# Designs tried in a protein design chat: VH-VL binders against Protein FAM180B (FAM180B). Part 3

Target 1, 160 residues: Protein FAM180B (FAM180B), of Homo sapiens (Human) (q6p0a1)
Amino acid sequence: TQPHAGQPMDSTSVGGGLQEPEAPEVMFELLWAGLELDVMGQLHIQDEELASTHPGRRLRLLLQHHVPSDLEGTEQWLQQLQDLRKGPPLSTWDFEHLLLTGLSCVYRLHAASEAEERGRWAQVFALLAQETLWDLCKGFCPQDRPPSLGSWASILDPFP

## First folded at step 18 (VH-VL; from u1 with heavy chain T102P)

Design u3
Fold by OpenDDE, look of step 18:
Structure u3 (fold): chain C 160 residues (1-160), chain A 121 residues (1-121), chain B 110 residues (1-110)
Amino acid sequence: as target 1 above (160 residues)
Amino acid sequence: QVQLVESGGGVVQPGRSLRLSCAASGFTFSKYAMYWVRQAPGKGLEWVAVIWYDGSNKYYADSVKGRFTISRDNSKNTLYLQMNSLRTEDTAVYYCARHSYPSDTYAFDIWGQGTLVTVSS
Amino acid sequence: QSALTQPASVSGSPGQSITISCTGTSSDIGKRKYVSWYQQHPGKAPKLMIYDVSNRPSGVSNRFSGSKSGNTASLTISGLQSEDEADYYCQSYTGHNTYVFGGGTKLTVL
């Protein structure tokens, strides 16, 4: 009896309600209320009532299905962002995804019990931050070159 | 059949060390976070330690922090608990428990039979 | 973390319905849906009976049901049977990969 590989939930049906970002204020409130990492490396909204709201459900879906749950997936997303660097500014959705991925890295960095794992997440976070600046600078910064965060990456080692 | 089997329990003196093992079978061990839970004789259940599915993260109850180390070998489908500096209050049946999957279900769905650790002078 | 509060014991006659309460705080039961119940017979490992407040694992009798109101979760056992005599523990997720258990309730079938 072949283990029924859970059919990948058709990503197409979940896509419609996730396309429009919530108001920044709403997202801020959701994030301010607190997130937590589970034992599978997934981010969750701490408050169940909040998570049950429409914006909360949207964020939950983003965190579960779009935000990478591991380092490898995060690095893949980072690579895609780097490939897009020379292109136009990111879509609102892609930018939101970038921010949420960065946030996820912070939680993972903080949760990491091993120094090596912390270092890896710190590095990826710094690189995502750089990509964020790169995107924000498109059309605004001289020669479209953002400032280097190199000096800030060293500060992200919370455990010298 | 999905099964967890603890071993390594016994009688030890205070200050000694003991290593528990939990052998997993019947499921993809590497996909599940694993817990140690203990139960002192005639007492309730107490969470002891957790290890993530890939072993990347470990957390401990305050009562055992700095003394116990949880680890896993996914290639051997085995969970471990290294217990150092054992105390009389560590006397308990130690259970390995599987965290439920998928995520968003937060329970221990599979338990071993437990192994008794007795710390006595 | 302080244990969840359960009655030390409950009793009922065969065929009756009994309820076991589990009281936590706004930081555990009140905050999240992750309340579970375990049955433990003497000398046996705990068995998951209810998860996520009210869900039953496969193979668990429909006589077992769970609910939550505020900071209190409840396990109801309908049609009480002699085999239901056991210790029952509630559990709640407390965040940060940690859990808290109740003190346990001894159910006696009279």
Scores: ipSAE 0.407, ipTM 0.791, lowest interface PAE 1.4, mean pLDDT 88
Fold by OpenDDE, fold request of step 22:
Structure u3 (fold): chain C 160 residues (1-160), chain A 121 residues (1-121), chain B 110 residues (1-110)
Amino acid sequence: as target 1 above (160 residues)
Amino acid sequence: QVQLVESGGGVVQPGRSLRLSCAASGFTFSKYAMYWVRQAPGKGLEWVAVIWYDGSNKYYADSVKGRFTISRDNSKNTLYLQMNSLRTEDTAVYYCARHSYPSDTYAFDIWGQGTLVTVSS
Amino acid sequence: QSALTQPASVSGSPGQSITISCTGTSSDIGKRKYVSWYQQHPGKAPKLMIYDVSNRPSGVSNRFSGSKSGNTASLTISGLQSEDEADYYCQSYTGHNTYVFGGGTKLTVL
């Protein structure tokens, strides 16, 4: 009686449902319901009913597999975004990923118990916000220069 | 074998400080969030503090906030609880507990045997 | 946070089935699947018996089962044995890396 080796969940089937973004309204409803950081630094949807829905499951997968869970991964993603700054507008998927990463930073900033860690997350958040503006301004802003968040970044003094 | 061993308990007067330690063995300590849970004599369980796997985040029960500090040294596989301004109501057996990992399981799967802290005049 | 509500004591005869209830709120048991049960013998550390409402860790007897309905979780022990005499605590995740315990239930095997 051969031990049924649990077939590796075919990583290919998880990929198909992630390609098309949900309607912005649906994503907003999910995010508005609230997220939580667990003790392993993973973001979760607070409401289990919402998390069990198709959009909720999609968001869960994005948060688990695509949104960086640490500062280093977030900084790497930021660097990639900066490298793409002079290129065409981000794909819908990449833009969604950017927004979710920014949101993740806010939760991590808020959760941070140490001032240094909080400051680091605040800095990365500000930079991601700037990249968001860069993307949104592509083809729309005069001289292709987004507004400076400089004045707002000063408000994000990580040391209230 | 996976094991947690608490130490540092004893009898202290109110207002004094005490430091507890929890030595971890048999698992990769740095991959797990750790908790302190206490139990007053003849009472139920009360969570005290949590520290994330990398020490980046710490949370405290309101009853100990501002007085207790949780920390860890992953290189030594050791969890700590610095207890300052001790009160009689802090008298309890203090357990270190491992948060379950991996997956989305939220439970304490490994417990130490506890160390008794008695705060008395 | 207020402790989850458990009966102070439950009793049963060997071979019987008993159930311990754990009642919380919509912010804890009613909100999340993260309900756990612990067994504690006198002078011993708690032992995880059930996690995520109904899952058993390796080495835990299949006589222990868990369920949830609304804001109430339940631990059922079937085929009660003398070694089951202990205190039982429920636990629920409350968000923000915090937990709440029940007040505990003393199980007596008659």
Scores: ipSAE 0.386, ipTM 0.793, lowest interface PAE 1.4, mean pLDDT 88
Fold by ESMFold2, look of step 20:
Structure u3 (fold): chain C 160 residues (1-160), chain A 121 residues (1-121), chain B 110 residues (1-110)
Amino acid sequence: as target 1 above (160 residues)
Amino acid sequence: QVQLVESGGGVVQPGRSLRLSCAASGFTFSKYAMYWVRQAPGKGLEWVAVIWYDGSNKYYADSVKGRFTISRDNSKNTLYLQMNSLRTEDTAVYYCARHSYPSDTYAFDIWGQGTLVTVSS
Amino acid sequence: QSALTQPASVSGSPGQSITISCTGTSSDIGKRKYVSWYQQHPGKAPKLMIYDVSNRPSGVSNRFSGSKSGNTASLTISGLQSEDEADYYCQSYTGHNTYVFGGGTKLTVL
């Protein structure tokens, strides 16, 4: 029997080395391998091997249950975010939800076949980006508000 | 209870047009993507077209692009296939089919009994 | 090319197990889970038997099972019965809103 007193343990270790709950390398591969929009308006992971990983299963759950599948649902979420501007910063879960909803808007913008639909998705994306800046600035930015994205709006419109 | 019923098939000369309909009942039609699949006599199944749940996007097999148009009327629970410039090789039984749940299975869980289109001179 | 390949026919005796293969590419079968199987009796519409490689819809007998290895999906029918005599099609989603069927396999019960 060996004494239990000994060398300092790494506080991040579960098995003797530095581990993260979610590996950034797998998340990069998920984005690189591609997401695709399905015929019912949901984003999903193309690569089955990546989708079966722990981060892949977590991402699938977030995409399936928490990211709105249509414009109306996205606009409702946006309104809720705007109502929360004066409150504390979003939870990690809600912030991830915000970012994934923004990503979903980009995919729908690229999938849209008509200019009116593209314009509506681009507008919603710009507003979600503004809400991201509001959340990041809570209590930290000068004048307690982020810069307006008005001057950046042209990068969201296709004027090639 | 869940049903898909195709109609509008018949005999037509090459170069003419037909419009197929598919009446849906027993489920919330506007929540599902819909498909047309055809089967030439004595042959296998061939995917023809898909339309998204809200009608926003439509995709076609190469063999029918530019000639066929899929559409839907969610207020009437009806799927359509407009078939223009018909050719003899378009002769087939045409099925409408429903996208399965969950949405990432890409399978066809409900099928109609089909409507026969014969293109001959 | 890019179509799913199935044997033209398979036969077995009642009570035996048989397997029907469906070979595609990494983009339609190997790296994707979107494989389904359909049974079609003469003059009838197809019926979904297996989806998502190995899942059985409600009401489908547990004698039907599916699997995949590499770029090949398989449908296995155990305890073969005379009513299993039909045509069988595999189907996949190939990406970019494009769908493909195999050529079909006629199962004969001897």
Scores: ipSAE 0.216, ipTM 0.656, lowest interface PAE 3.6, mean pLDDT 82
Fold by OpenDDE, fold request of step 22:
Parts: C-alpha cells; structure tokens; sequence
Structure u3 (fold): chain C 160 residues (1-160), chain A 121 residues (1-121), chain B 110 residues (1-110)
C-alpha cells in the first residue's frame, strides 16, 4: 500500500479567509507568543486563547495544512522555491509560507534528539534562508545576486 | 482488542542493565507516540520517556536522562526501554502507555499491566 | 517539575458526591485544556477517566465529571459506589512533550 502522497490540497477548498494576510503586527504577536511541537510533529500555538482568535485560527490552519510537518515535505517546498528563484518576487502568501517554514525548521532543529536529524534540519534551514535572500533581492540588489550563505552552509555541514 | 503488554522486569543489582519490552496489538502502532511511565511502590506516577510515532524524536525525564534509552520497532509493534546504570530509586512498576492523539486530546488512553523492576543490592 | 497538588485522601459514603482537587500553576493547568484524570485500583494499571478537563472516554460512567477554574482542576464523583474506591491521579500537559502528575488521592468509600 503506497503511502498516500498527500494530494496537493486544491487551493480552492481552503476557505477564502486564509488568503488574506493578517496584519504583520498580529502575526508577530502570535509567533512571539510561541509555538510548540507535539508528539506527532505538528506545530501548535501554545496559547489557546490566542489560538482561538480569528488570526490564531488562520495561523493554525497554515501550520496544519500548508507548513510541511516533515523533512521531505520541507525539501519539496525548498525545491519549489528554488524553481521560482528566477521568477518575480514571491506573493505575500508564499513569502509568509516561506517564513513560517523557516520558523518550523528552527523548532524542529531544536527538538531533534539525533545529531543526524539535527544536521539535516540545519541544512534545510540554511537553504531556506538563502531562498529568502534571493526573494528579497529581486529588483533591489544591484547585481540581482544576493550574498551567498555558502560559508554558513559549510559550518552546518554535518560531515566536517 | 487494543492491548499493551510489558515484559522484561525483574530483580537486578545497582549499576546493572535491564531491557523492557512492550508489545502492542489491536491498533496501528506506528501512528501513536508511546510513553514509559513508572510508579515506585506506594508512590505516584512519573513519566520516564517518550518516543514519537516514527521514532524521530525522544525525550526523557531528568531522573533517567543519560541512563535510559527509549526505542521502538514499528515493524514488530514493540516499544523498548533500555535501562543502564540502574539505581535503587529506579525501583518501580514500569508501564507503557499510548498517547491518545489524534483524538484531540493529550492523555494516555491505553496502558499496559506494567512490569516490576526491582533494583536492590 | 513540581507535582500537581492533590489531597492525600478523601472519603464518602455510598450515594454521596465527592470532589478531588488538583492544583497546578499558570504554566500547566492554568495554561492548557489538557488536564486528565486517572483511576487506579490496587495492583492495576491506571485507567483514563477524564480528558481535556471534562470529557469522558467511552465506557466511563457519567458519575464522573471534571471541571477547571484558574489553576485548579476538579474531579467530581456523584452517587459514590464501592467500586469507586481507588487512587486518583490528575495529569496536565506542560508542553514540549512533557507531563506532570498529581501526587494522587486515595478515595475511601465508607
């Protein structure tokens, strides 16, 4: 029985409320309040009151359905970002998704009990950071070439 | 029937090692995080260790950290607890317990009968 | 982690209602809904009686009910029966895959 590759959730069925970005200040407050990983690798908002608010519910849905919960899904998202590198700047939604995925990596990196897994999350996080720089430099950097994080990636190489 | 069955308990001297097993049946073992919980004679419950559903992450109580190792074999529906450098204070009934998620709760809904570990000189 | 505070013992007569308290902090009971209660008979494994403060698993008698106010959770047993004589433990999720138990309460049916 082939593991059901999560069907790409048709972006159409996620109700219209998820597409409107929240105010950056609100998102900051939600994220600053803290997240936690459960025993199934799912990220949750720690504060249940915040999680019950409209912005909190939105974030919950993003964390549950859009932010990858495993390394493979994160790597797939990274590949998509790399494919978009030569295109226009990311949409606000995609950029938010990128940031949340990066944050997810930080939590998973910290939670990782095994050195190998920790190294893998660190590597993916560094690569996501690079993609963030690529996006931010689109139309703004003099040579359309963001600084390479290559030197940092070498530090995160689990195999010195 | 959903069931957990612990084994491997016994009497050991301080400093020795013991390995506990917990056999799961009646449910998809690989979908659940598993816990070890212990109870010293006449005392309360204390969580010992947790392992995620896929074995990717492990956490330990401070009292056993560096001495105990939790593991699982999902192909065998079995949970393990390797206990090294045993101390007298490790004397307890050891329970394996299933985490209740994804039932929208964070509780232990299934428990084994427990296995007694006695550390005595 | 400091154990949740429970009374060491409670007693009641058959048919009465008793309440067991479980006091934690703003970091455990006061923070999350994940408060559970377990019943343990002598020489037996704990049995889940209440989860998420007030929910009963299938097969648990409706005589068992749970509530929470601030940092204190409560288990109420109505219509006390002889078979209710057991140890009762509260539990709270503390985050980061960790839990804290209460010290336990011995219930005696007189």
Amino acid sequence: as target 1 above (160 residues)
Amino acid sequence: QVQLVESGGGVVQPGRSLRLSCAASGFTFSKYAMYWVRQAPGKGLEWVAVIWYDGSNKYYADSVKGRFTISRDNSKNTLYLQMNSLRTEDTAVYYCARHSYPSDTYAFDIWGQGTLVTVSS
Amino acid sequence: QSALTQPASVSGSPGQSITISCTGTSSDIGKRKYVSWYQQHPGKAPKLMIYDVSNRPSGVSNRFSGSKSGNTASLTISGLQSEDEADYYCQSYTGHNTYVFGGGTKLTVL
Scores: ipSAE 0.338, ipTM 0.780, lowest interface PAE 1.6, mean pLDDT 88

Design u3
Fold by ESMFold2, fold request of step 22:
Structure u3 (fold): chain C 160 residues (1-160), chain A 121 residues (1-121), chain B 110 residues (1-110)
Amino acid sequence: as target 1 above (160 residues)
Amino acid sequence: QVQLVESGGGVVQPGRSLRLSCAASGFTFSKYAMYWVRQAPGKGLEWVAVIWYDGSNKYYADSVKGRFTISRDNSKNTLYLQMNSLRTEDTAVYYCARHSYPSDTYAFDIWGQGTLVTVSS
Amino acid sequence: QSALTQPASVSGSPGQSITISCTGTSSDIGKRKYVSWYQQHPGKAPKLMIYDVSNRPSGVSNRFSGSKSGNTASLTISGLQSEDEADYYCQSYTGHNTYVFGGGTKLTVL
C-alpha cells in the first residue's frame, strides 16, 4: 500500500520547471535505476545516461534544490507539513516532495555511521511516514485520530 | 571571509611521520567535501586525497594509499592529513582545497596557500 | 595515477588570443562534463578559472573561455595581458572519486 514515489497527485499544479510532475512510470524508471549520495551528501541518479535526460535532470534539480539534504532542513519542512494536517490533500507537487524527502531520509539513515544520527533520521522518517498516511487518509480517517505507527515504527526504526 | 590555512609542514627523514592540519573559516565546513593536493618543487599538481562532507568516505591516490590518512573534525572546522612512512618523493607543498558548489561540478573553488613538507636524509 | 596531456608552454603577444589544450581519454574528458582549469602564479595557490568545461566563476574575466571537442578540452584566453603569464592546469573527475590533473602549461606573454 506504499505510495509509488513521484506519482502525480494533482493535475492542477502550476506548470513551469520543477512543479510539473512526471508520469509515475517515468519516475519509477528513474528511481529503479537507483540513487546514490555524493561527496557533499546530495542524492543523484546513479545511471549517468538516465540522469542526462529531461526527466533525469528534473529529478536531479528536485533532489538538489527542493528536497532537504540535512536533518535541520528536513525537520523544518516536517513542521510545515504538520500545519497542513487539517487542510485539503497535498498538491501533487507537495506530495511528490514529501515522498522524495522520505526516500532521502532512508538513504541518509543507511549512510549514517553513528547510532544517534541514525536514530534521529529514523525518527524524522517515521514522522514523514505518518504525514503521508494522514494525507492519504483524508476523507477516510477521523481528522483528530491520526493513523497509528505502532508496529510500523518498529519496522522503520534501525535500532530494534 | 572564506579561507583555508594549512599548517604542520616541515623537514623530516624518510620513514618518519607528519600530520598536516587545515583550518577552515567563513563557510559551513560540514557541508563540503575536502581535498589534499600536492605540488613537488618545480612540478605540477597531484591530487592526494578526498574526504566526504561527513567523513564517512575517504579516497586516496595510488601513490599514497596505505601510508596517508585523511580525516576531519567538523566541530573544529579542521581537515587533517596523517602522513606515515614518508619517502623523498613525498616532498611537496601540500594544499587543502574545498569542493565547489553545486556538488556535481567536481572542481576546487577555494585553496589554502600550502605548507611545505621536505623529506630528506 | 594517469595524467592529462597539456603542452609544456605556450606564448603570445599582448592583445592576441591563445589556446591551451588538455587531452585525455574518453573516460577522462570525452564523456565527462567535469573539466576545470586553474591559473597559478609563481609562489601562489591555484585559482579556479573554468569549471564544467566552459563555466566561469564570478570574478573571472570573460577573456577566459573553455570548450571541449572529443577527448580534448581547451582553455582560450583572448585579449592577452601581461598578468595572464602563469602556469595553467586542467583537471578532470574520472569517476570513482578519482581526480587527475594535466602536467601544466607555462604561458609566456611576449
Scores: ipSAE 0.235, ipTM 0.647, lowest interface PAE 3.3, mean pLDDT 82
Fold by ESMFold2, fold request of step 22:
Structure u3 (fold): chain C 160 residues (1-160), chain A 121 residues (1-121), chain B 110 residues (1-110)
Amino acid sequence: as target 1 above (160 residues)
Amino acid sequence: QVQLVESGGGVVQPGRSLRLSCAASGFTFSKYAMYWVRQAPGKGLEWVAVIWYDGSNKYYADSVKGRFTISRDNSKNTLYLQMNSLRTEDTAVYYCARHSYPSDTYAFDIWGQGTLVTVSS
Amino acid sequence: QSALTQPASVSGSPGQSITISCTGTSSDIGKRKYVSWYQQHPGKAPKLMIYDVSNRPSGVSNRFSGSKSGNTASLTISGLQSEDEADYYCQSYTGHNTYVFGGGTKLTVL
């Protein structure tokens, strides 16, 4: 099997002294195109062309198979993260899952029609944000003092 | 055992209404989008409607928009099709169907046996 | 834009391989991976045989395979058996919460 099929370099590739990874530009396009909930409550990339790219297919797999799609699954993942606070920093892959799970919570918070459900999604999102801060500062934060989000969690109370 | 069972079909005159039901069992109904698909006698399959897993969104084929309403009751594991202003062209076997997994396959993996609706004068 | 084009009928002998075509547009088939195939015996409900162009659901024989080239999807049935005699429908998703079926192909096993 030959290493190359004889394809020319893409004119959009930067190979000189000002190299810029192609993946960041594609990730920006994915964020700009946006996500949406589908018929079964899964997050999908709205733009089918971007979804078919390698980064888009990878994101699709993460969203469909590894990011929880309901409160119970999200709360179980959150509990696992809280149980691991005293361990080493999360792998890049697990950290990506944490961030994508938080993003999922935002979409589901926006879609929730009942105030109780909206409040539960907001609470879980706030706790995931705390886990994110905790992981980012492992070794630099007091072990007995969790990261603070201030009082913003109280603004999600339907009766402020 | 995963099952879908339609009911409520029958013979009606044009301009009348019918409500079809589809009872689901053997799976978590509230996790799945649900569909109605019909087949006129001697003809092919035609998609009629879809309802999202939570009932939040509903879409219809152009041939039935404004006359048919899809709905669901997740507490009773039941899908419905309210058919108003029926026409002779609506004569068909009506199937309920379940969205396939994963959600981006957009296929129908479980079907009921169908219920016959006959619209004639 | 709707309706996918299928041949009205195909036939083959037991043990033979046959192919059923399903032709649409770039927006229905060419750029889409959302092509599925259904088998329907007389008086019975359709059964999903292939999804995402080429994937088989659990319980579907590997004698059934799917492929796509340009704007045409194909269902291939190898090792034909009498029980394969049925109507076959292709289906696509248009990307706007709309679904379209082909007109159907009657397979006769001689």
Scores: ipSAE 0.197, ipTM 0.627, lowest interface PAE 3.7, mean pLDDT 81
Fold by OpenDDE, look of step 20:
Structure u3 (fold): chain C 160 residues (1-160), chain A 121 residues (1-121), chain B 110 residues (1-110)
Amino acid sequence: as target 1 above (160 residues)
Amino acid sequence: QVQLVESGGGVVQPGRSLRLSCAASGFTFSKYAMYWVRQAPGKGLEWVAVIWYDGSNKYYADSVKGRFTISRDNSKNTLYLQMNSLRTEDTAVYYCARHSYPSDTYAFDIWGQGTLVTVSS
Amino acid sequence: QSALTQPASVSGSPGQSITISCTGTSSDIGKRKYVSWYQQHPGKAPKLMIYDVSNRPSGVSNRFSGSKSGNTASLTISGLQSEDEADYYCQSYTGHNTYVFGGGTKLTVL
């Protein structure tokens, strides 16, 4: 009996309600209310009432289906971002996804009980931060180089 | 059949160490977070430790923090609890429990039969 | 973390309906839907009876039902049977990968 490979949920049906980004203020309020990592490495909204709102539901879906739940998935997303570096600025959706992934890395870094895992998440976070800066300064950065994170990179170095 | 089987319990003196094992079968062990829960004789249930599905994160109850270490070998479908500096208050039946999945269900859906640890002088 | 508050014991006659309460705080039961109930017979492991306040796992009798109001969750057992005599524990997720149990309730079938 072949294990039924779960049909890839047709990304088209979940896409309709996720296309319009929420107002930045609403997203900030949702994030400020608090997130938590579960035992499966998924990020959740702590407040169930907030999570049940339309914006909360949207964020929940983003966190569950679009934000990578592991390091490998995050690294894959990072690679895609790097491949897009020479292209136009990211869409609002892709930029939101980048920010949420970065946020997820911070939670994972903080939650990590092992130094090696912390170091890996810190490295990925630093690289995502660089991609964020790169996107923000697209067309404005001298010599097509993103601004240096400067002293912030040293804070993320797990091996000072 | 989905099953958890604890082993390694016994009688030990205070200050000694003991290692518990929990053998998992009938499910993909590496997809589930695992818990240790203990029950002192005639008392209620107490959460002891958790380990994530990939072993990347571990958390402990304050009562055992710094003394107990949870670990897993997914290739062997086995959960472990290293217990150091044992105290009389650590006397309990120790259960391994599977955390339920999908992630929107937060319960312990599978339990072992438990293994008794007795710490006595 | 302070244990959830349960009555130490409840009793009922066969065929009756009984309810066990579990009282927490706004940081546990009041905040989340992740309330579970476990049945434990003497010398046995706990068995999940209710999850997410009111859902039954497969193989659990429909005589068991769960509800929540404010910071209090309730387990109701209808049509009480002799085999229902056991200890019952509530559990709530408290965030940050942690859980809290109730003190347990001994159910006696008279």
Scores: ipSAE 0.431, ipTM 0.799, lowest interface PAE 1.4, mean pLDDT 88
Fold by ESMFold2, look of step 18:
Structure u3 (fold): chain C 160 residues (1-160), chain A 121 residues (1-121), chain B 110 residues (1-110)
Amino acid sequence: as target 1 above (160 residues)
Amino acid sequence: QVQLVESGGGVVQPGRSLRLSCAASGFTFSKYAMYWVRQAPGKGLEWVAVIWYDGSNKYYADSVKGRFTISRDNSKNTLYLQMNSLRTEDTAVYYCARHSYPSDTYAFDIWGQGTLVTVSS
Amino acid sequence: QSALTQPASVSGSPGQSITISCTGTSSDIGKRKYVSWYQQHPGKAPKLMIYDVSNRPSGVSNRFSGSKSGNTASLTISGLQSEDEADYYCQSYTGHNTYVFGGGTKLTVL
């Protein structure tokens, strides 16, 4: 008779695979003013209903374990990214970490009370943005002319 | 290992001031928010104050707002509570406590032994 | 309205299960997950037993479990033992960096 080959797994009534696309409107809501710094300097999801969704639980895990909570940790991770410039493009997962760390810097820059602290966060953010542009450029940028923040800034900013 | 030790309690008259200290060891103090929680004799626990990991934000229970000031010195791994205009109802054991991990739990995972403040006479 | 309500006392015999309730509002319990429970023996500091409604810290026995229904959180202790005799407090984060404890429940093991 016919072999069954295996058992399909479905932990949700609709989704059949663990690679189902997440709802983009939920992810946008999470990032659009849906985060806040907590008493320990960690970003977390302000809306508990959004936090309980699958994208929300995934984002919390990323923020909790992989996004640095202070300047020293952010600078250490930035140095690791700079050491990887000669390597292949970042994995999707590592690229998400890069973007989330950059977002974290924006929240900390906004929260900074003194100009010196604000300047340090701004510097780290600028370097993370440059690493983002460098990684996006891998595969279609000239090998001997890596992008600079100044060049990309004029392309992204219509008011040079 | 991980430890919080309060000091500075004692007996004072109403209207006087007192400063409590909490010495932290065994963990990276500057990464944690810290709390004061008090317990009047024979009564339950009452939250008093919180200070953020970097000292940037401070919040107080209504019963002590304007009279108590929480502060921290991250270079000395020490938490403080300045208590001014003390009243007899401030008589309690004062505990310092550490914010739990992960930070979005809003619970207190490490407590000191407490220090007694008695406001009388 | 802002205080969390607990029974003043509860008792049980060794080996039994008991439940301690903690009732608040939708703002402090009903719609929030920030409920924790503390055990306090006489003369000692409180100890965290449950956080996030139902999670146990490392080193806390699985005899302790937490749950929530509507505006009421519950702490259940199964296989009651004499060392469980203590005061138990619930606590919530009510938002705006404000924290509230219940009045406490004295557990007596008969």
Scores: ipSAE 0.272, ipTM 0.650, lowest interface PAE 2.5, mean pLDDT 81

